# Designs tried in a protein design chat: VHH binders against WD repeat-containing protein DWA2 (DWA2). Part 33

Target 1, 350 residues: WD repeat-containing protein DWA2 (DWA2), of Arabidopsis thaliana (Mouse-ear cress) (q6npn9)
Amino acid sequence: MQGGSSGIGYGLKYQARCISDVKADRDHTSFLTGTLSLKEENEVHLLRLSSGGSELLCEGLFSHPNEIWDLASSPFDQRIFSTVFSTGDSYGAAIWQIPEPYGQSNSSTLECVASLDAHVGKINCVLWCPSGNSDKLISMDEQNLVFWSLDSSKKSAEVLSKESAGMRHSLSGGAWNPHDVNSVAATSESSIQFWDLRTMKKNNSIERAHVRNVDYNLKREHILVSADDESGIHLWDLRKTKFPVQELPGHTHWTWAVRCNPEYEELILSVGTDSAVNLWFASASSEHKTSESPVEASRQRVNPLLNSYTDYEDSVYGLAWSSREPWIFASLSYDGRVVIESVKPFLPRR
Key: E = the ipSAE of ESMFold2; O = the ipSAE of OpenDDE; V2 = 0.75 times the mean of E and O plus 0.25 times the DockQ between their complexes.

## First folded at step 20 (VHH; framework vhh_7qbe_3)

Design J2 (from N4 with G32A; at its last look DockQ between E and O 0.80; V2 from the best seeds 0.00; counts 0 for: pae E 4.1 > 2)
Fold by ESMFold2, look of step 20:
Structure J2 (fold): chain B 350 residues (1-350), chain A 115 residues (1-115)
Amino acid sequence: as target 1 above (350 residues)
Amino acid sequence: QLQLVESGGGLVQAGGSLRLSCTASGRTYEMAWFRQGPGKEREFVASISPSGGSTYYADSVKGRFTISRDNAKNTLYLQMNSLKSEDTAVYYCAAEGWSYGLDYWGKGTRVTVSS
């Protein structure tokens, strides 16, 4: 519905499905997003939240030759990002550099730093190594994981290793473990697979149908959250993966993405094809520990849903917390509407 | 893998109406109709979001065609009204399956608009 909006809006000209926090921007709360139009040239927008937090400004508008299906900003260089895009015959991926957005240069053209062309199949995602001052990344097609090193000096990407997940496990996405740079999670139609990059072998898996998305908790080393199109949202302790440690209701249609908050370890956002963004409080502390005591009953969490943002006209596909201002998030619906919200009203007092 | 079967094509007089259907064998996200006219490249006609909440149309069919879906039946529809001779084409159903992208296609259904 188009009822009263509490967030700050920005409209892309065309349909869109991806948005990324510009984590490496220490001076501004910024996001990158891109369009997915079959009829037109596509665009990448660099968006900055104003200093008063009252509006979202376009600081850069860059043409992109293809439909953008996924986009990720480098966690270490605010001018570097990846796209996964349609090429007409298949899907490709490339690394791009934007011109200095706040400098003297008035250039609006993207430089292609590298093409990730070691894949035979359709590329589904690109993951950046989340920790350290690193130029490492993973790309996935339906059957393969490719581990890359980006060389800024030579403007190239070098394959470090490549491994097959097998033809019967169609990979669809994943997440890089922020607590162990040698570990990645890959999603497939029937499982979540955990890969060790040192051996390029699958160490473990969680058998679960229709896992759409996963994210690691940045504050709790062993906690992973999964979004299932049919089974809601689940929290996992990776030390004991036979059963989830918590289940959240998810969405009234398919859950598309989940994101753990980078600072507030109990906060999780989810988005779905029901045109909603849901904010969850998930303690991940033990159930069935001891009898509840009055001393510990400050705010009993019977319903984990803190808020539902429903002022969208279309499925919500894009979701990113701001690392710089962790109470801020951006959402993106398919009609190209970006919305910035603050979750400060829902934070516990310190 | 995902299978798409179109139906409902046929011969129709100009100004008439026709409804196309496309039944999917499994879960679909975005779905779309494309068409290829005689001696022409395949072109986008219309698309619809997974929930059916958003629809998009090529300029040549806006106001005349309506795309819809029934998720309980795994079926996509195209209601074509005020048909013109230029609408003569093979119409293809396309869908996004488990992996993103419109990778699944039906074999097409022929629509011929006379006069």
Scores: ipSAE 0.290, ipTM 0.664, lowest interface PAE 4.1, mean pLDDT 84
Fold by OpenDDE, look of step 20:
Structure J2 (fold): chain B 350 residues (1-350), chain A 115 residues (1-115)
Amino acid sequence: as target 1 above (350 residues)
Amino acid sequence: QLQLVESGGGLVQAGGSLRLSCTASGRTYEMAWFRQGPGKEREFVASISPSGGSTYYADSVKGRFTISRDNAKNTLYLQMNSLKSEDTAVYYCAAEGWSYGLDYWGKGTRVTVSS
């Protein structure tokens, strides 16, 4: 069934790798995306889904210095977001503010709220505290975690604490635990590390090679999902980290990112360099009642892959669920194509 | 640490062809060719996606150059056809490793096109 691309598209002029839900926008389904351009001025696009859900509109176009490699919207202010960008010799990170009025300006200049200048190494990511009430940030370079306090009114960020993860592990990214504001997962080439922000110590780790990306389940406190380059998608119970609870095949090439649905605990999206977005149904419930009957066990193997979106011409790197409309997601392929899709047909029947 | 080694450069007559290779010591994601001519700045030539499914070219080489990769061999290629004197340069291989960006570079291989 050649499922015709029911998605709504938007094209960036340049290549891109990062997209983020504007979580703090309660009135609109909105996304931020940033470009990768070596020759031209880079851009941040504020995209808004029309009220009818039929169009994706650019509400704001902003100039940004250098190539944008990562972007994350603030959970407490719709005008605030972070970027990780190239500096020529390395990578930096900064906090930006969209000028007023929100969503009504084209070709406006972003205001730099704060530079995260505490890193000597290559910055890989900026994580916002998920509680929405905290202006706390975490940045990571290849070897270090930095915990920040942001004061938007003073246009400053202060280092609260800094810790080295050691030279043996090249940190590449992470996720902030939405169930414990004092806990962060950091990914490396060889492991997932769990850090306590109060002590700035690593409390635990999962030894796993080539974990590219991780995301916490928002409804289940102990569930973490990982995107592993070649081995696919793994669901982890953090209470029992020796083995994954569930394994999904991921993508036909490298699995790049994974996102848990903010409302539907069983729905997971993944993207990969196979130019696809996959929608998964994953259940962490250990109660797979081993129905003793081999026949019943065979019938109930529901294909965990609900849908595959393959109408992309390049690797898909960016992925974001809408927090406002949790059945909507945005994807971004390397060629600068943004696609908005609805998963309504696949939602569990209440 | 990821290492890149270019090969295949040399002297070629205008209108001729040359094939460059770049061998990586490990896994690479995005890969690209750059070149630097005499007295010029380093410029983009071509890039290829991790899967090899997408390729990008500078306008100056479009239709003449072909970038390809063999992931099993960790090797990047640049087939150069219809070479011009303007193509004379040191060609560099670049690769994205585990971290973002084209951070790994080869030492380059010299291509000289004689009129």
Scores: ipSAE 0.617, ipTM 0.820, lowest interface PAE 1.0, mean pLDDT 91
ESMFold2 (binder alone), look of step 20: mean pLDDT 89; pTM 0.910

Design J3 (from N4 with S49N; at its last look DockQ between E and O 0.84; V2 from the best seeds 0.80)
Fold by OpenDDE, fold request of step 22:
Structure J3 (fold): chain B 350 residues (1-350), chain A 115 residues (1-115)
Amino acid sequence: as target 1 above (350 residues)
Amino acid sequence: QLQLVESGGGLVQAGGSLRLSCTASGRTYEMGWFRQGPGKEREFVASINPSGGSTYYADSVKGRFTISRDNAKNTLYLQMNSLKSEDTAVYYCAAEGWSYGLDYWGKGTRVTVSS
């Protein structure tokens, strides 16, 4: 039974690893993606889901000078986004603005708003402050965190603070706490580090090997989800970090990334190098009702895996929920395939 | 720091076969083979994803070369069959470590195909 992909596909010309929801676009379900090409000019694609939800259209195609390894849309302006890119000898990061007007038929040049040039090491990620009204962002390299203020009118970014995580830590990414604008989680090869941006100090950490990616639950204030290469997915209560509150098996190979649904607090997506996207139902309800009743113990451990999307030919590295339509997500496989899927059939019955 | 060490290069007759190995000092993600012939630029040969389930080849080697990996051994392989004089090059292993990108490179192993 060739389980035909129910999803809507879009093919990039080149390999790719990053995709982002255009959160600030309130009128359309839109995603930004960037390409990896060593020989040719790279591209940023603005993809828009049609009103009928039946087609994914390229709304804008923009040239980007370097291979794009990370891409994040700003929460406050649909035209503003960040990229982390290779420079041949190193890595850089910049803030870009999509020019107006733009359309499918016209290749337009991105305007560089600001360069994040405070890093000496390999930049890994750029995080935007989730408050939507903030011009603040964080960039990370392998050893350092830099806190920035962006002035779009002046086309400049100013370093507010910088701190080193230490030489023993290889930072690879992170997430900004949506419930506390002064808190950021950074992932390293050996830990999740929690940083206070006011003091630029690490105030806590979870010691765990090969945490590749983390995401905060948007509805549950103290819940963080992590993707670990071999150990799968872990839900953490940040009030009690000694043990995860829930464990999910993740993927048949390495779990690469996790994303919490922006509206449905129990829904989590993950992607992995097994070329799959998994949809999970996870409930952090600590209420282990020790109901001693043997009858309740037989409550059929409901398989937390709701669905698996496997119509990919390569590792899936990119993942984004739509903030506008929280039942829609975009995934990106390394071969440059974007797939839009709906999880409507799996939504919790209100 | 991740280290890559290539081996298996040597002299082989046209039409012959050779198997290259690349051993990594730690976990690797995306991996690939590149080669640089005399007077030529470095070129892509083959790549493989972390699981080994997806592979890519340059057109010039497609059907003749096979890339594979053993994650338990942290080793990448390139089986080269039906070798041609044009395949003469230094072959380099590249790998993605904990941080993204093919940033780690071996020193290379020389393959010489004699007519």
Scores: ipSAE 0.894, ipTM 0.955, lowest interface PAE 0.5, mean pLDDT 93
Fold by ESMFold2, fold request of step 22:
Structure J3 (fold): chain B 350 residues (1-350), chain A 115 residues (1-115)
Amino acid sequence: as target 1 above (350 residues)
Amino acid sequence: QLQLVESGGGLVQAGGSLRLSCTASGRTYEMGWFRQGPGKEREFVASINPSGGSTYYADSVKGRFTISRDNAKNTLYLQMNSLKSEDTAVYYCAAEGWSYGLDYWGKGTRVTVSS
């Protein structure tokens, strides 16, 4: 028994590195996560927040053959998700289907819908097209972007195009622009690259070391947030990328992930290797003083950190807002602990 | 390519202590120690997160071994106390680089615990 904790916990019993909102679940607030175990078969857990919001329940438990390093639910089909996996010399990415509801087949076995077999090295991420039909995917290894069309009837994925990112910038992850389905941001150790999928060419970049994660703002068409190890969190107006429009300090160690809130455009969450989750209010006034006196400017400056959640025993690597209930988020620490929190106390009164 | 070099192994009497070091040629994220005894599979010994604030131990070494890291020196340590004959093994340093997973391994350092 620990006093003062407000979060709802769930334990995976194994190390874990990834969690995803089941955005297409219209009936429940749900998340998918997966385990890291070398000695035992790995697991995908489908977690559902109870109707009263007091418990996180395992709605499904599915076997997965390899350690799961990234996972993403389809934005259009709650039964479909991707995994990125790597164990020793074995690596890959695949698209899976959760079985039909119990009572018809009563199966706990995942069906592999497609393998993404166009990479020569370890795959870092799979991105789902955020709008339109849900048959388009991007996957990235260190050197290549691969653009796919998923054919559910043939249980296959076809390469539509493949392009090298160049030898100077190894790709590590990215995000698909929700405001322009032809635009993808890709992170590398030395830059953020912006790709046009119609031409498969880079059309812009931001030079910045150790960028781990990026996310697009769903409500501000031109705003991208980035997390890097040393300098924390930066907000970018993609119309003028020479300088960030706002900087936030991030974490007392390295900032690992950032997520823009899907409904409340000023809210940003971050997680880091300091075992914390930080909630930010991203406002230019907190970073830009007025031209008034220094004393008045300091009294008027708003601290952008709204809250810090610190009841974790390990680095926090996973982070997802709920699209269904945008005041709810899930976090995942490396020891396999999922925590659900509400940011409702910090929202404007409606 | 990130390189890991272990040092500090040797011959020690049962009940004694020994400190292993592992120096990395660049930035590391998750790190750990593993060991492989004669005719055995490699087994986990201890791990530590990037900040140094979270540590984990195999049951067989818990309370006797201490993992730590000095990020300014890119160095990982394993302090081994109350050594037993079953601790005899080659000890390997492992680390995560920029990409996920413990992909980088040292060549190992030999620890022999005599009765």
Scores: ipSAE 0.788, ipTM 0.907, lowest interface PAE 0.9, mean pLDDT 87
ESMFold2, look of step 20: ipSAE 0.760; ipTM 0.896
ESMFold2 (binder alone), look of step 20: mean pLDDT 88; pTM 0.900
OpenDDE, look of step 20: ipSAE 0.833; ipTM 0.925
ESMFold2, look of step 21: ipSAE 0.684; ipTM 0.864
ESMFold2 (binder alone), look of step 21: mean pLDDT 88; pTM 0.899
OpenDDE, look of step 21: ipSAE 0.215; ipTM 0.655
ESMFold2, fold request of step 22: ipSAE 0.703, 0.739; ipTM 0.875, 0.887
ESMFold2 (binder alone), fold request of step 22: mean pLDDT 88, 88, 89; pTM 0.901, 0.900, 0.905
OpenDDE, fold request of step 22: ipSAE 0.892, 0.894; ipTM 0.954, 0.955
ESMFold2, look of step 24: ipSAE 0.725; ipTM 0.878
ESMFold2 (binder alone), look of step 24: mean pLDDT 88; pTM 0.899
OpenDDE, look of step 24: ipSAE 0.835; ipTM 0.926

Design J4 (from M2 with S99N; at its last look DockQ between E and O 0.75; V2 from the best seeds 0.63)
Fold by ESMFold2, look of step 20:
Structure J4 (fold): chain B 350 residues (1-350), chain A 115 residues (1-115)
Amino acid sequence: as target 1 above (350 residues)
Amino acid sequence: QLQLVESGGGLVQAGGSLRLSCTASGRTYEMGWFRQGPGKEREFVASISPSGGSTYYADSVKGRFTISRDNAKNTLYLQMNSLKSEDTAVYYCAAEGWNYGLDSWGKGTRVTVSS
């Protein structure tokens, strides 16, 4: 993309909803994405940003048996990832291994490491434990959370515990707390729920309608960001959840996803059904502070929207920062267009 | 539990027009129209994004049919112009609810195009 639009594009031939950073790839900035094709087979694409940073290359193209609705790369093994899939009345989630050497002609078939066979309904997401030498996962359907132990060498997954969220409040996704491996947030049509994995009980909730997505701040232990359809983006201090500590307007239609930057604690990306990606600069603050500092007042007055990327033809559903190059992000719109952008021009130099 | 109710079907002469409506009982994301003709599989007709900003059409209906939605009324429309006898089918509204996928379907409305 030399001198045209700012982003680097890559086209999937089919509709798509999910993209993931390959966090465990130490050598390249890489992403995994998958398709929603009604054709004979679906595809997983392994994408690598070129060493010059000007081109997005397909390093591997793998068959997948069903439409892929969620996809997450293992934070500890670049060859391991999960998919959530559903086609008609067929549904499931599985853990896959990319064969070695990938991208070679001798094999393009993904190896199924484990099936997550403990759900009574469609699975919405799979979350990987973010810390330790982790073999732990959470999977969620509309009513249940299942906690798993994965053994990649034996190609098996064992249920450690399972609990109903109760009251049929339609769980839709969540995030694993990077600051407390025993804590997960789950989103639903009616609330954000906070679960303790040691007891498998809810220990708190924030009652809000239509919360689609949440993400934890990696640098601020108690800060969670949420996206909901109508009210935009909210930042929460989990020690005091009665009111958000900051609100951002989100999108001109529904805000679908939010992601905190893994290195720059004030940066937040969002995507929406308005075909836009928005970059925000946000700092948590107490609404009860009585500071008279002109600097603090000036910061609160500035427009938090740093940039809006609008060169998309459909709703943007997929969003991932690169952990290896935290100024890089990938977005994915429903028509299968992947776009890589750098936010370096907007970084606050310190 | 989304409920989808279609209306506007009927008998029309070739070359004529009809407008179908579909009212949803709750919040919808992606929405579309499908149809099933006599002795045929159900086939895609048109779809529309949650905001209404992106639309897609089967080749057989491009230029003749227009999909739209009114999110304030929670209603999906299909304007069908220049109708042909091969457009005869039961037309179904489909929608994505809170859980992903086009899993909610109406009972259909019959369109018959006479020669």
Scores: ipSAE 0.633, ipTM 0.840, lowest interface PAE 1.6, mean pLDDT 86
Fold by OpenDDE, look of step 20:
Order: structure tokens, then sequence, then C-alpha cells
Structure J4 (fold): chain B 350 residues (1-350), chain A 115 residues (1-115)
């Protein structure tokens, strides 16, 4: 069944790797994406799904001075977002504000709210505090975590604390724990590290090689999902970190990113360099109903892969669920193609 | 730290062909070739996706150069055909390692095209 790509497409002029849900936009399903161009001026695109859900429109096009490697929208202000960008010699990070009027300009200049200039090493990500009431940020470079307080009124960011993760393992990214604002997971080449922001210490770690990306389950407090490059996707119970609760095969090449659905706790999306988006059904419930009969246990192995979206011409790096419409997600392939898809047919029957 | 070693450069007559190789000391994601001619800035030549499924070329080399990779050997290739005097440059291999970006560079291999 050649499932015709029911997705809505949008094309960027340049390559791109990052896309983010505009969580703070309660009126529209919106996404921010940034370009990765070596030769030309880079751009940030504000994309909105039409009211009918049939079109993806560019509501704002903004110039950005450098190649954008990471982008994250602020959870408390729809006009505020962060970028990680190349500086030629290294990487920087900054907080930007979309100028007024929001969503009505096709050519506007971003206002720099704050530069995150506390790093000597290569910045890899900026994490926003998941609590909509906090203007706290975390930035990471290869070896360091920096905890920030953003003052939008003063257009400044202040370092609250800084700590080194050590030289043994290069940090590559992370996720802020939505269930504990004092907890952050950081990924490295050899482990997932769990940091307490109050003490700026590692409290725990999962030893796992080549974890590229992690995401917390928003509905289940102890569940973390990881994209583990060649080894696939792993679900972790943070109370028992010796072994994953569930293993998914991931992608046919490298698994790049994973995102837990904000509403449906069992739905997970992943993207990879195999040019695919996979939708998974994953259950962390250890209740192995010991169905007594080995035969019944074998039959009920429901293929955890619900759907695979393969209508991409390049590696898929960007992935974001809509917080406003949790059955909608955006994906971004390296060639600058944005696709909006609906997973409504795969939603659990209430 | 990811190390890249280029090879295959040399002297070739106009219209001739060369094949460059770049061997990486470890896993790479995006890879590419750049070149720097005499008195010129370093310029993009070609890039290849991690899977090798997608390739990109500068307009100046499109149709003449072919970029490829062997992930099992951690090796990047550039087949250069129909070489021109304008192709004379030091060719550099670039690669994305564990950390994002083409931030790993080789020392370069010199290609000289003689008219």
Amino acid sequence: as target 1 above (350 residues)
Amino acid sequence: QLQLVESGGGLVQAGGSLRLSCTASGRTYEMGWFRQGPGKEREFVASISPSGGSTYYADSVKGRFTISRDNAKNTLYLQMNSLKSEDTAVYYCAAEGWNYGLDSWGKGTRVTVSS
C-alpha cells in the first residue's frame, strides 16, 4: 500500500537541521525552523498551519547572521526563541525576539535579547525550562553546563551557575526534566548524565554508548527515551537504569532524534539518517501480563512500529510534536523540506 | 579527536582525471570536500550525507566531480574528471564527528592541473 504522502510540505531555500514547536502560541499550530547555509545569509522561518489544516504558511521570515545548528522556542513567549549557531571558529548561542507584529512580517530583523557568552567550548544546545513560568535556561558545550536566568525586560541573561562535566566525555545535547525543574539529562559519547541544578552535580548516569538524543515522557515521570545512534531507541525507567524497559529497532541507519508525544504517553516519534520518520507505540508498563501460554505471548507481540514516513529525499534531523494539536508533528529533512503530518489514524481508541 | 587524512593529489594535464581519498580515524556524519586555489578563499566543492544517499556540488564542478563514501572503511572519495586549470588547488576533506558541524579538517592534498 503505497501510502501516498498525506503530509503538507514546505520548502526552505537552504539546508536545515532544526525545527521547534512554538509551544506558547495557543491560537495557532506553529513551528520555527532555521537554515544551515554556508554561503548565504541564514533564515528563521515562522510556519503556521492554516485553520483548515490544509496548508503550511510562512508567517514570518527573518534574517539570521550565521548557520543555525539548533533552535528552540521559549515555552512562555511565542516571540522568544534560542539558536545555536556557528561563528566560523566556534559556536555561539543567543536569545532572539521576533519583532511586532507577530506572524505578519515576511522580512524582519530579529532582535537579539541576549547572548549566551559564557562558553569557551563548542555550544551544542540550549534548553528552556519546561515550566511556563520560568525564564531559566541551560546551555551546554562539549564539557560544560551553564545555568542561566533570562531577563527579557533588561535584554540580558545572567549566569546562575556553571559546572564542568569532565573531559572524558564530550557532551552532545540534553533534555530538561519536565517533572523536576531541578533535573537535566545530558548526553555524551558514553553515557546519559543526570544533573541536579541546585547542586550542579551529577546524581546518576546511564552507561550507554552513542546516545544522540533524549526526551522525557511528559505523562510518565520516570520514563526517558533515548535515540542511540546505531543501536536504536531505548525506553528507560529512571528508577531502574541498569537495563532499558523496552528496546525499539529505530532506523535502518543512524537514529538521530526521538520525541515523546505531549499528550499520548505511548506514542513516540523518531527520525534518522535513513530519511525516515517512524511512529512507535511504546508501553513502559512492566505489567507483562504473564499470559501463561507462550503461544499467546508470541501472538500479541504487536509490532511497535505503527507507521513509517519515508517520503524524504535526505536525512531527517528535525522533529517536533505540536503542543497545541498533539496529533500533529513537523519533520525537517536536511534538504530543507518541512513536512506536517497527522497521526490521528493511529491514536489509541479512548 | 577525529583525524582526516587526504591522499591522491598530484599533477595532471587538463582534461585528465584524479581520484582523491580521505580516511577518517573514526565515525563521521556529513562529509565534504573544499578547495583553496592560489590567492583564493577556501570554497565548497562537494558534500555527502551520512548515508551517502544525498550529494551536493558546487556549480563549478557539477557534472565533472563525483563525491562518494565507504562507511565501512571510513573513507571519502572525490572522483575528478575533465579537470581544468581552474581546478588547481589544495583540496581539503571536512567531516562532522560526534559533535555537530564540519569542524574536522584534513591537512589537504594538492591538485595541479597543467594546461
Scores: ipSAE 0.534, ipTM 0.797, lowest interface PAE 1.3, mean pLDDT 91
ESMFold2 (binder alone), look of step 20: mean pLDDT 86; pTM 0.877

Design J5 (from N4 with T28S; at its last look DockQ between E and O 0.77; V2 from the best seeds 0.65)
Fold by OpenDDE, look of step 20:
Structure J5 (fold): chain B 350 residues (1-350), chain A 115 residues (1-115)
Amino acid sequence: as target 1 above (350 residues)
Amino acid sequence: QLQLVESGGGLVQAGGSLRLSCTASGRSYEMGWFRQGPGKEREFVASISPSGGSTYYADSVKGRFTISRDNAKNTLYLQMNSLKSEDTAVYYCAAEGWSYGLDYWGKGTRVTVSS
């Protein structure tokens, strides 16, 4: 059954790799995406789902200098977001503000709120503190973590602390712990590192090769999910990090990113270079009822893959759940295609 | 650090064909070819997705050049057909390593098309 893509599409003119939910927009289901063009001026698109959920509209188109490699919306202000971008010789990061009126401009210039200029190395990501009122940021380059305080009124960012992860570790990204504002997970080529922001020390690590991306479960305090290039998706209990609690196959090629649903703790989305989005049902509950009967154990192995969205022509790099409508997600393929999908049919029956 | 080594360049007559190769020292994600002609800026030629399922070409080479890759061999290829004098350039291989971006470059291989 070639399930016709029930998704709503939007096409960017250029290639793209990053998309973010506008978490602070409580009135609209909105996403920000940035382009990756070597030849032309790059763009940030503010996309909004129509009230009827039938159309994805561009509410704002903004020029952005250089190729955008990462983008993250501020959790406390719908007008504020961060980008990681190429500088020719390296990569930089900046905080931007969408000009007024919000969502009503088809062509406007972004205002730079702050540049994150404390890095010597290649910046990989900017993480916003998940606490809705926090103006704190983390940026990472290949070797360093920088902890920032953003003052939007002064249009400045101040370094609070900086620490080196060591030369042996090539940091590639991370996630801020939503359950502990003093904890950040950083991914490297060989491990997931857990950093305490109060001390700026690595407290723990999971030794795992080629972890591309991580995301915290928002409902379960000790659950972290990782996307591993070749080994798929792993659920980790941070209290017991020796082995994953659950392993999912991931993608037929490289698993690129993973996102935990903000409301439904068992739902996970992943994307990969196989040009697919996968919806997973994952349960961290160790209560494997040892059903004594091997036969019953075999029957109850519910395929953790709920659905696969394969109507993409290129690698899918971008993925974001809507915080406003947790049954909606946006995906972005490299060719600049944005797709909005609903997972309503797969939601657990309350 | 990812190392890229190009090969296959040389002298060819107009209308001829040449196949370039680029061997990577390790895993690469996005890969591409660029070229720099005499007195010109470096320009995009072709790129290929990590899986090899998607390819992109500059308009100037579309229909004549074919980019491909063998992930098992960590090798990128550029089949160049119907070569023109305008294709004369040093061709560079670029690759995305563990960190995002085409940050790794080969030393280049020279292609000369003689009229």
Scores: ipSAE 0.566, ipTM 0.803, lowest interface PAE 1.4, mean pLDDT 91
Fold by ESMFold2, look of step 20:
Structure J5 (fold): chain B 350 residues (1-350), chain A 115 residues (1-115)
Amino acid sequence: as target 1 above (350 residues)
Amino acid sequence: QLQLVESGGGLVQAGGSLRLSCTASGRSYEMGWFRQGPGKEREFVASISPSGGSTYYADSVKGRFTISRDNAKNTLYLQMNSLKSEDTAVYYCAAEGWSYGLDYWGKGTRVTVSS
């Protein structure tokens, strides 16, 4: 007899790399995910967690013309989402609208409401402004950051500004600061760069190799978490970036993504190419960087790993907390398995 | 600028074995082998995850070919057993670099299986 972890599974027929919480869905806990089909046509799946949380239901299946490498739901409109796509020499990013009636098992064509056509190379991500003006977007290729204004009524996107990050940095993604809508973090092979959108200039950076992903803490306005695929996971106080305030062990292979919990400020999830999802409790404040009492010097005083989910057959690339039910997360492994888990057993009791 | 160099191709009789190697100039995420036979489209043969823990094979080679990688040497391998005439092709190594997707390709190594 052996106890195992239990999650709610959903299988995409094709390989996949991306999943997004549908933050604007106030009625259901929902996710969008997209495929990397070797065939010419790909799919976007709208998934809803059932009442009682016992299964994932496909509430919409939509054709997408290209392999989907990144996907993000609009934080303000549950019918609107972005994709980043590439097949062969074809690449792009676009904003899509799910047709009415929303949430019924409707296999229909998505409406393209805007194409983000200002890039000279493959686009790595699209970031939605998380607060304030919902019509603003950032897109990044390896060299450039483009700031957009989306006009849904005219079905267009206009470039507000575009700036080069420099040839040496190879941008891979980023995160929009939820505490300052004028600030965006961009990740690269060599650094985390902090951009001011009013000037389109870098105003700070943290020198780090192979930074794959970052996320801002939604409850602690100066805290950023970073993943590199070599050194694990670091927490930063952006007021003093010379050293991280905490380091978490990360993964036994490369860490691909990190996500701060939207409600529980000390919970962090990570996923990696070791086919694992790790749940972390990061309770240490910046004071812990100035160790010491002799008792606190113990090597095993605090184990930040709350749980490791390892029932995956391939690298885990996709990761999203539910904003509606912040104890719920979705993970996506490359073989197309979506798994929903609850972290309620690990929450503080109150 | 990730560079891939294949080796190990050659002439082999049907039923024989051959081992292909591909050395990468740097870190690679997903890696795989593809092939293109005379007058045919390029086709997938096998792929392997960044850690080496997961492998995928085309139906036509399952049970006969084995993909593996040595991350310390940045080297990908394809062990080909029980070779058939239809395995005759130029074999290409492909890899995912820093940017997503299998965008980096070697020049290929020719495998000829004689009857």
Scores: ipSAE 0.645, ipTM 0.855, lowest interface PAE 1.5, mean pLDDT 86
ESMFold2 (binder alone), look of step 20: mean pLDDT 85; pTM 0.871

